# Ledger of designs, part 22: VH-VL binders against Eukaryotic translation initiation factor 3 subunit M (eif3m)

Target 1, 160 residues: Eukaryotic translation initiation factor 3 subunit M (eif3m), of Schizosaccharomyces pombe (q09722r188to347)
Amino acid sequence: DDEQSFAFLLEAVKMDNSTADEAVRELVQRAVNSPKYFFFDDIVTLPPVQQLEQSTLQLLGILSGGMTDDYVSWVAENHAHCQHQKFDEDAIARKMKLLTIASLATQAPNNTLSYGDVAKSLKIDENEVELWIIDVIRAGLVEGRMSQLTKTLSIHRSSY
Short names: E, the ipSAE of ESMFold2; O, the ipSAE of ESMFold2 at other seeds; V2, 0.75 times the mean of E and O plus 0.25 times the DockQ between their complexes.

## First folded at step 10 (VH-VL; framework fv_axatilimab)

Design w3 (from v3 with light chain A50Y; at its last look DockQ between E and O 0.96; V2 from the best seeds 0.80)
Fold by ESMFold2, look of step 10:
Structure w3 (fold): chain C 160 residues (1-160), chain A 118 residues (1-118), chain B 107 residues (1-107)
Amino acid sequence: as target 1 above (160 residues)
Amino acid sequence: EVTLKESGPALVKPTQTLTLTCTFSGFSLSDRGVAVGWIRQPPGKALEWLANIYWNDDKYYNPSLKNRLTISKDTSKNQVVLTMTNMDPVDTATYYCARLDLGYFDYWGQGTMVTVSS
Amino acid sequence: DIQMTQSPSSLSASVGDRVTITCLASQSIYSYLAWYQQKPGKAPKLLIYYASSLQSGVPSRFSGSGSGTDYTLTISSLQPEDFATYYCQQSYSTPRTFGGGTKVEIK
């Protein structure tokens, strides 16, 4: 199935140090487009991946440690690259919002993340924040308790 | 509220290096997601994009001019600097700096005319 | 480089006229296109981004449409302040490129 074939592909690239070939490009394309894959340090550090185009390496760096603003800036200069590489710009934008919340949660003072801070960082209306928090919890990136009264997320754990 | 202004020499001799400074207010390159670019317009002709620099120091250059252009920023001064080497009379143009928002130039400076002549 | 071909290069129109300006890209640009207005001696002003989205503060008589390679700027009822040169610009691929411009003049 798709998850089993992705795991096999990742292991195959880890074992083979040949420079950029079809398997390496397929791995990257599937990882960036996947709604279920979030941990890009495992990919960006692979020697064959480091041989890819500079634009692709920039995207992987953003996915491994950046925020939504990094991606929005990058994609504004890289629409043609995304078309050529078959990177799904919208899927990546969604992934970046989830990763941004996870990063904010890790750094939140007193383990409390305000909906206002999330809305500002994601550049979305505050009314949309709860759906994104539900999604980041569902993705397993953050554990916590939401409060509509205080408009906050109390963080119990973040794994990103 | 957002303003940009270009400064630099009005006259440059052939082979000299042009240095242009964009000074702006109403935003900062410490603000995540912002960028500043340079565009030129020869007299009576169409606009030509030169370079962009982002808040995170990512830089993009027009490939036809890549080896002649250097863009840099000084975030503390709210300035972006464009350097263009080996100037030629064909480089005579009005030079604009502009802010990028989501990949589009939404605020422009008034422009500075640079003439390249002996 | 993506070539942007504007037509017409110039037109003459009266206040109240409907004006249509066309921009043709040499390859598909997926709606990554802006329209700018430039008055003599002034910097360009952004009117339309992403082919059809109206920039803040721009009158609703301006509209953009199109897809693929073919894009259009329409001014539904020309006003005295609309006499200017209009440029399209693609932001799909580096280098960003502009059309040659369309000068809208008073009849």
Scores: ipSAE 0.738, ipTM 0.890, lowest interface PAE 1.0, mean pLDDT 91
Fold by ESMFold2 at other seeds, look of step 10:
Structure w3 (fold): chain C 160 residues (1-160), chain A 118 residues (1-118), chain B 107 residues (1-107)
Amino acid sequence: as target 1 above (160 residues)
Amino acid sequence: EVTLKESGPALVKPTQTLTLTCTFSGFSLSDRGVAVGWIRQPPGKALEWLANIYWNDDKYYNPSLKNRLTISKDTSKNQVVLTMTNMDPVDTATYYCARLDLGYFDYWGQGTMVTVSS
Amino acid sequence: DIQMTQSPSSLSASVGDRVTITCLASQSIYSYLAWYQQKPGKAPKLLIYYASSLQSGVPSRFSGSGSGTDYTLTISSLQPEDFATYYCQQSYSTPRTFGGGTKVEIK
């Protein structure tokens, strides 16, 4: 089970600050590439992780508190780093869009997030927004109700 | 319409510090995802990348020149400034600023010729 | 640093000819490559990004192709206004590096 294997690896690194460099790198690689892992504060704060390359630390910072545009700017200067570290640029780009929607949902006034604001933040056509909202709900990051009539998401819960 | 324009001295003496200003319009470095970079071209030679500065103040420098370059921005003035220390006659070139979008220089200024001569 | 080697260094062709310029990277650059056109006394102009994507406002006679280390700019039907020097540039690894240029002359 890849989720149990990942959870074990994460706990092993948490328990032992002298964890081998290979295990720390595997943890980070699996976390950034995983379509199911979203909570990077838990990883970026680990002392062995802080020993990694500055480019990797920058990416983890973006994943823990940034938005899509932060990632797009970073990756434009870090394609070789991603290749060397086996970071899947497309998987991370998708994750950043989901995290961006979750951040917008947490900040949304009156618990209402407009499709227009999502489209602007993700730099996508407004006609694509519903698919992304479905995905962020499926990921468990946001609970809410979509309205095509008002082009909004009414937010019941945001976990990010 | 996106435009960029370089300004600075046309002549500097060896060992002096060069300061170049890029003034741009049609976009802002408060616009998320964009950057401005500097590229130079010695007469009759290939282009050489110098530095980039991003909207979020991330900065990247050509490692061969890193100790000589400083890039900064003033978002309120739509300006990016490059300084290059310890100029030498081999640094004689046309200096361009350009907008960087998605990793590629999509709009360039006209360039400014800087001659380094005693 | 990734070295970008362009060939030929110059060429001469007639209006209407198909012109091909190649760019060889010293290691794989995974299509993170741009092509620029520079006319005498002018700044470079972006033609192609991500190896094969045509920049807005660029005539469709320009196209890019390639992968790995080998990349090609093609002008399908050379026009008199295409007299220029063409540069490739990789955006895969820092520092960004440019090829030495290919001068295209219509003769």
Scores: ipSAE 0.753, ipTM 0.895, lowest interface PAE 1.1, mean pLDDT 92
ESMFold2 (binder alone), look of step 10: mean pLDDT 93; pTM 0.944

Design w4 (from v3 with light chain A50K; at its last look DockQ between E and O 0.97; V2 from the best seeds 0.78)
Fold by ESMFold2 at other seeds, look of step 10:
Structure w4 (fold): chain C 160 residues (1-160), chain A 118 residues (1-118), chain B 107 residues (1-107)
Amino acid sequence: as target 1 above (160 residues)
Amino acid sequence: EVTLKESGPALVKPTQTLTLTCTFSGFSLSDRGVAVGWIRQPPGKALEWLANIYWNDDKYYNPSLKNRLTISKDTSKNQVVLTMTNMDPVDTATYYCARLDLGYFDYWGQGTMVTVSS
Amino acid sequence: DIQMTQSPSSLSASVGDRVTITCLASQSIYSYLAWYQQKPGKAPKLLIYKASSLQSGVPSRFSGSGSGTDYTLTISSLQPEDFATYYCQQSYSTPRTFGGGTKVEIK
């Protein structure tokens, strides 16, 4: 089971600061590529992870608290690093859009996030925004009520 | 309309430090995802990438020149500055600044020729 | 560093000719490649990005193709304004590196 084996790997690295380099790299690779893993502060702070390449640490920092434009800028300088580490650039790009919406939701004034602000931040057409908001809700990162009439998301809860 | 323009000295003596300024308009480094880079071209020779600076102040340097280069920005002035230490006659080149968008240099300045000689 | 080798270094062609310029990378660059045109005394101009995408405002007679290590720029019907030096540039790995250039001359 891939979800169980990931959880075991994460716990193994948490318990042993001298964890083998291969296991630490496998943990990071699986976390960044996974469509189901979103909470990178748990990984960034691990001492063996902090010993990895600066490019990997930058990516983990972006996944922990950055936005889509941070990733787009980083990947433009790091295509070779992604190939060498077997980081799936497209999977990470999708994850960053979800994390960006979650970040916007946490910061939204009056707990109201406009579709226009989402479209601007993700650099997408406003008519694509609802599908991304559905995905971020299904991922469990945001709870809220969508309104096509006002083109807003009323945020009840953000877990990010 | 996107424009970039390089300014700095045309003549530099060996061992001196070169400071080049790129002044640009039609975009801002407060625009997320944007970068400005420096590229040089010795007379009659190929282009050589020097450094990039991003809107979020991330910086990337050509490793062969890393200890000689410093790149910085002043977003309020729409300027990027490149400093290159210990100049040598082999550094004689036209120096360009260029906007980087999605990893590619889409707009270039006209370039400024820098000659390094006694 | 990834070496970019352009072929030919120079060529002579007539208006209307089909011109092909080759760029060989020393390792796979996964289509992270641009083509630039540079006329004498002027800055380079971006023609093609991501190996095959045409930059806005560039005539459709320019096209790019290739994969892996081998990339080409094609000018389907050479025009008088196309006599210039052409450079490829990889953006896959730091440092970004340029090919040595291909000078396209009239005749």
Scores: ipSAE 0.734, ipTM 0.887, lowest interface PAE 1.2, mean pLDDT 92
Fold by ESMFold2, look of step 10:
Structure w4 (fold): chain C 160 residues (1-160), chain A 118 residues (1-118), chain B 107 residues (1-107)
Amino acid sequence: as target 1 above (160 residues)
Amino acid sequence: EVTLKESGPALVKPTQTLTLTCTFSGFSLSDRGVAVGWIRQPPGKALEWLANIYWNDDKYYNPSLKNRLTISKDTSKNQVVLTMTNMDPVDTATYYCARLDLGYFDYWGQGTMVTVSS
Amino acid sequence: DIQMTQSPSSLSASVGDRVTITCLASQSIYSYLAWYQQKPGKAPKLLIYKASSLQSGVPSRFSGSGSGTDYTLTISSLQPEDFATYYCQQSYSTPRTFGGGTKVEIK
């Protein structure tokens, strides 16, 4: 299965800094394309990963601590790189929206994140916000309660 | 309303350094996702991309000119500056600045003609 | 660098004619292509982005098509204000590169 083989690959690269270049590239490709992998600081800091192309390292940095607009700016200069590395631009775009909400939740004053702030940060219509918040909660990045009355997310826990 | 305007010398001597300023309004380089680029056009010839600078200070240069170009921004003044060293008569061109939206130049300045001559 | 070859370099046409301009990339550019219109003494104006998407405010008589290496700008019924030089530009790979231009003139 793909999830177990990814976990084995990640552990292999963690254990052995001499891991073959093809295995390191496969690890990165699968991590950035995966709808279920979110914690890129664990990957970006690996010594074999640090030997990859500067464009790849920039993307991993964005996934580790950036926002959607960082990705949109990066991909506009890196379409050929994504094509060559088999990075799925749309899958990464969706992941960046989830990570952006998680980052906003972590920084939200009084543990309250407004739908307006989410819509502004993701550059989406406010009526789309609830579906994205459901997805962030399903991904396990945020725990909280939605209120349509106040158009806010009350945050109980953020894992990001 | 988005506007951009180039300013700088009209005449430069060979070997001198050219400094061009792009002043813009209707957007800010403190806005996430914003970028400004420079493009030149020799008289009667095709356009040539020079450099881009992003809101987060990421910079991209045409590799054929990289050792000669420096791009920078001053967000408080809504300005982007291009410096090009060791000017030569072949660098005579109209120089444009333009905003990037999703990788495409959607708003352009009117351009400034720079002549390189003794 | 990806070379962009435009054909023809110039053409003469009458008002009302259907005009096609071709742009050939030296390798696949996956529809990361723009078309610009430039009138003498003026800055370029974006017409088409991502090969086929019409920029806001551009008349619907302009359209873009193509894939891979071959791209086409079509003006379905040429108007007096369309006499200009047209450039394609790829945004797939750095450096961004422009075609040599196609000058559209009154016949």
Scores: ipSAE 0.709, ipTM 0.877, lowest interface PAE 1.3, mean pLDDT 91
ESMFold2 (binder alone), look of step 10: mean pLDDT 93; pTM 0.943

Design w5 (from v3 with heavy chain Y104W; at its last look DockQ between E and O 0.97; V2 from the best seeds 0.78)
Fold by ESMFold2, look of step 10:
Structure w5 (fold): chain C 160 residues (1-160), chain A 118 residues (1-118), chain B 107 residues (1-107)
Amino acid sequence: as target 1 above (160 residues)
Amino acid sequence: EVTLKESGPALVKPTQTLTLTCTFSGFSLSDRGVAVGWIRQPPGKALEWLANIYWNDDKYYNPSLKNRLTISKDTSKNQVVLTMTNMDPVDTATYYCARLDLGWFDYWGQGTMVTVSS
Amino acid sequence: DIQMTQSPSSLSASVGDRVTITCLASQSIYSYLAWYQQKPGKAPKLLIYAASSLQSGVPSRFSGSGSGTDYTLTISSLQPEDFATYYCQQSYSTPRTFGGGTKVEIK
């Protein structure tokens, strides 16, 4: 089980701050590539992780508090770094879009997020927005109701 | 209509600091995901990348010139400024600023020729 | 740094000819490559990005191809206005680096 083996690795690194460099790099690689891992404060704060390359620390910072455009700008300067670290640029791009919607939902006035605002922030066609909203709800990051008539998401809950 | 224009001195003496300003229109560094970069070209020679600055103030420098370059922006004035210290005659070149969008230099200024001579 | 080697350094061709310019990277660059045209006294103009994508407003006679380390710019039917120097540039690794250029002269 990939989820269980990741949780084991994370706990091992938490318990031993002198963990070997290869294990720390594997933890980060699996976290950034995972379609199921979203909460990067738990990783970025680990002392062995703080010793990694500045490019990797920048990415972890983007994943913990940034938006899609932060990632797009970073990756444009870091393609070789991603290749060397085996970071899946497309998997991370998808994760950043989900996290961006979650951030927009948290900040949405009157708990209403327009499809237009999502499309603008993600730089996608508005007709793609509903599928992304389904995915962000499936990921457990947002709870709400879509309205195709008003082209809005009414937010009931946004995680952390 | 996206335009960029470089301005600065045409002549600089060795050891002096060069300051170049890129003034642009048709886009803003408030636009998420965009950047402005500097590239130079010595007469009759190939292009050399110098530095990029992003909308979020992230900065990237050519490592071979890293200790000589500083890049900054003033988003309200639509300007990016490059300074280069300790100029030498080998730094004689045309200096261009250009927009990066999605990592590619899609619009360039006309360039400004800087000669480093006594 | 990734070295970009262009071939040929110069060429002469007639209007209507098919022209091919090659660019070799010192390591794989995964199609993070652009082609620029530069006319004398002018700034470079982006023609091709991502190895094969045609920039808006660029004539369809220009095309790019290649992968790995080997990349090619093709002009399918050379026109008099295509007199210029052409540069490749990789965006895979910092610093971004340019090829030495290929000067195209029209007979």
Scores: ipSAE 0.681, ipTM 0.870, lowest interface PAE 1.6, mean pLDDT 92
Fold by ESMFold2 at other seeds, look of step 10:
Structure w5 (fold): chain C 160 residues (1-160), chain A 118 residues (1-118), chain B 107 residues (1-107)
Amino acid sequence: as target 1 above (160 residues)
Amino acid sequence: EVTLKESGPALVKPTQTLTLTCTFSGFSLSDRGVAVGWIRQPPGKALEWLANIYWNDDKYYNPSLKNRLTISKDTSKNQVVLTMTNMDPVDTATYYCARLDLGWFDYWGQGTMVTVSS
Amino acid sequence: DIQMTQSPSSLSASVGDRVTITCLASQSIYSYLAWYQQKPGKAPKLLIYAASSLQSGVPSRFSGSGSGTDYTLTISSLQPEDFATYYCQQSYSTPRTFGGGTKVEIK
């Protein structure tokens, strides 16, 4: 299946630093577009990946440790690059919002993340925040409990 | 209220380096997602994009001007600086700075006219 | 570089006329296109972004349409304050490039 073939492709590139350019590009394209892949340190550090275009390396760095505003700024200058590489701008935008919440959760004081801070960081209406938090929990990036009374997420665990 | 204002010399000689400063208010380059760009317009001609600088210090340059351009920012002073080396009479233009919002130039300065003449 | 070809280069119109300005990109730009208005001695003003989205504070008589390589700015009923030069600009590929302009003059 596509998940199994992705795993084989990733292992092939990891084990062979001389992997063909087409395979490395396919790995990156599939990882970037995948709604299920979130851990880009595994990819950005691979020697064959480091040979790719600077714009692609910038995107992988943003996916590895950046926030949604880093992506919004980058994509504003890289629409043509995304089209050429077949990067799905909307899929990446969604992924960046989930990764941003995960990053905020990891850094939250007293393991408590306010809905207001999420809304500010994602530049969304506060009434949209709960749906995004549900999605980040479903993605397995954060474990915690939502409270509409206090408008907070109490964090039990963050994987990011 | 968002405002931008360009400052610099009105006259430069060929081969000199032009330094322009954009001073702005109503926003800050500490605001995530914000950028400032430079655009020029020769008299009676179309606009030409020069460079952008982002809040996170990412920089983008018009390749046609090769390595003649340098853009930098001073966030504490609300300033962006453009330098352009080896000026030529063809570079005579009005120079604008503008804010980028989500990749679009939504607020522009009044422009400053720079004449390159020996 | 993506060349933006704007037509007509100038036009004469009367108050109340419907005005249409076209912009042709040398390749597909996927609606990453803006329209600006510039009056003599003034800086450009953003009217339309993303091909069809109206900038805040811009009158609803302005509209943008198009896709692929072909884009259009329409002024449904020309007003006295609309006599200006109009530019399109693509934000799809570096460098950002502008059309040559369309001067809208009093008939």
Scores: ipSAE 0.766, ipTM 0.898, lowest interface PAE 1.0, mean pLDDT 92
ESMFold2 (binder alone), look of step 10: mean pLDDT 93; pTM 0.941

Design w6 (from v3 with heavy chain L102I; at its last look DockQ between E and O 0.99; V2 from the best seeds 0.77)
Fold by ESMFold2 at other seeds, look of step 10:
Structure w6 (fold): chain C 160 residues (1-160), chain A 118 residues (1-118), chain B 107 residues (1-107)
Amino acid sequence: as target 1 above (160 residues)
Amino acid sequence: EVTLKESGPALVKPTQTLTLTCTFSGFSLSDRGVAVGWIRQPPGKALEWLANIYWNDDKYYNPSLKNRLTISKDTSKNQVVLTMTNMDPVDTATYYCARLDIGYFDYWGQGTMVTVSS
Amino acid sequence: DIQMTQSPSSLSASVGDRVTITCLASQSIYSYLAWYQQKPGKAPKLLIYAASSLQSGVPSRFSGSGSGTDYTLTISSLQPEDFATYYCQQSYSTPRTFGGGTKVEIK
């Protein structure tokens, strides 16, 4: 299945620094497009991956530690690169919003993240925030409890 | 109200370096996701993109001019500076700075005419 | 570099006419295209972005359409203030490139 074949491909590239360029590019393409893959430190540090184009390395850096505005700025200059590499711009945009919330959650003082801070960081209406928080919890990036009364997320765990 | 204004010399001699400053208001390059770019237009001719600079200091240049262009910003002064080396009479143009929003130039300065002649 | 070819280079039309300006890209640009209006002695003004999205403050008589390599700007009912030169510009690939322009003259 696609999840098992991805795991096999990742392990193959991890174990063999001489892995063929086609396999490395397929690994990166599948990782950036996947709605279920979030931990790009595991990919960006691989020696064969570090041989890829600068634009691809910039994207992987954004996915490993950036925020949604970093991606929006990058993609505005890299539409052709995304088309050539078969990177799904919309899938990556969604992933970046989830990763941004996870990053905010990790940094939140007193393990409390306000809906206002999420809305500001994602540049969305505050009334959209709760749906995004549900999605980040479903993705397993954050565990916590939402409060409509206080407009906050109380964080139990963040893995990002 | 977003405004941009270009400033610099109206006349340069061939081989000289041109320095242009874009001063803007109504937005800041400390705002995440914002960029400023430079575009030129020779008299009676089409527009040509030169360079963009982003809030995070990422920079992009027209490859045909890359060795001649340098773009920089001073966020505290709301300024972007473009330098272009080895000017030639074919570089005579009106030079515009413009704000870049989601990949498109939505607000433009009035432009500054730069003539390159001996 | 992606070449942007506009046609016609110029046209004359009467107030109230429908005007169509076309822009042909030398390769697919996936709707990463803008239209600008430029009046003599003035800076360009953004009309349309992303091929079909109307910029804020632009009259609804302006519309954009197209895909792939072929794009159009339509003015549904030409007004006297629409006398200008119109440019397309692709934002798909570096360098961003502009069409040669279409001068619209009102009879």
Scores: ipSAE 0.705, ipTM 0.873, lowest interface PAE 1.4, mean pLDDT 92
Fold by ESMFold2, look of step 10:
Structure w6 (fold): chain C 160 residues (1-160), chain A 118 residues (1-118), chain B 107 residues (1-107)
Amino acid sequence: as target 1 above (160 residues)
Amino acid sequence: EVTLKESGPALVKPTQTLTLTCTFSGFSLSDRGVAVGWIRQPPGKALEWLANIYWNDDKYYNPSLKNRLTISKDTSKNQVVLTMTNMDPVDTATYYCARLDIGYFDYWGQGTMVTVSS
Amino acid sequence: DIQMTQSPSSLSASVGDRVTITCLASQSIYSYLAWYQQKPGKAPKLLIYAASSLQSGVPSRFSGSGSGTDYTLTISSLQPEDFATYYCQQSYSTPRTFGGGTKVEIK
């Protein structure tokens, strides 16, 4: 299946610094486009990946430690690069919103993340926040309980 | 209200370095996702993009001028500075700074005319 | 660099006329295109972004359309304040490039 194929590809690149350029590019393309892959430190640190174009390395850095505004700024200057590399701009934008919430959750004071802070960071209407929180929990990046009364997420665990 | 204003010399001699300052209000380069860019327009000619600087200090330059341009910012003063080396009479133009938001220049300064002659 | 070719380079029209201005990119730009209006002695003003999205505060008589390499700005009923030069600009690839402009004059 597609997940087994990706896992084999990632393992092959991890084990061999001489991995063919086409395989390294396929790994990166599949990782950035995948709705299920989130842990980009594992990819950005690989020696064959470090030889890719600077624009690609910038994107991987954003995926490994940045927020949605970093991506929005980067993509505004890199539409042609995304087309050439077959990076799905919308899929990445969605992934960045989930990763941003996970980052906010890790840093949240008193393990409490307000809907207002999420809305501000994602630049969305506050009434959209609940769906994004559900999605980040379903992705396995955050565990917690939502409260409509206080408009907060009480964080039990953040994996990111 | 978003405003931008260019300042710098109106007259520059050939080979000198031009320094232009964009001073803006109504937004800050600490606002995530925002950029300021420079565009010039020679008299009677097309607009030409020069450079952008982002809130996170990422910088982008027109490749045809890259070795002549430096862009920087001072977030505390709401200023962006462009320097352009080795000025030539063909660089005579009106120079604009503009805000870039979501990839498009939505607010422009009035522009400043720079003439390059001996 | 992506070249942007506007046509016509100038046109003469009366108040109330429907005006169309075309912009041809030298390669596909995937709707990463803006339209600007510039009046004499003034800075450009953003009218349309993303090929067809109307900037806030711009009258609804302005519209943008197109895809691929071919894009059009339409003014459905020309007003006295619309006599200006219009520019397209692509934001797909670095460097950002502008068309040569279309000057709209009173007949």
Scores: ipSAE 0.704, ipTM 0.879, lowest interface PAE 1.4, mean pLDDT 92
ESMFold2 (binder alone), look of step 10: mean pLDDT 93; pTM 0.943

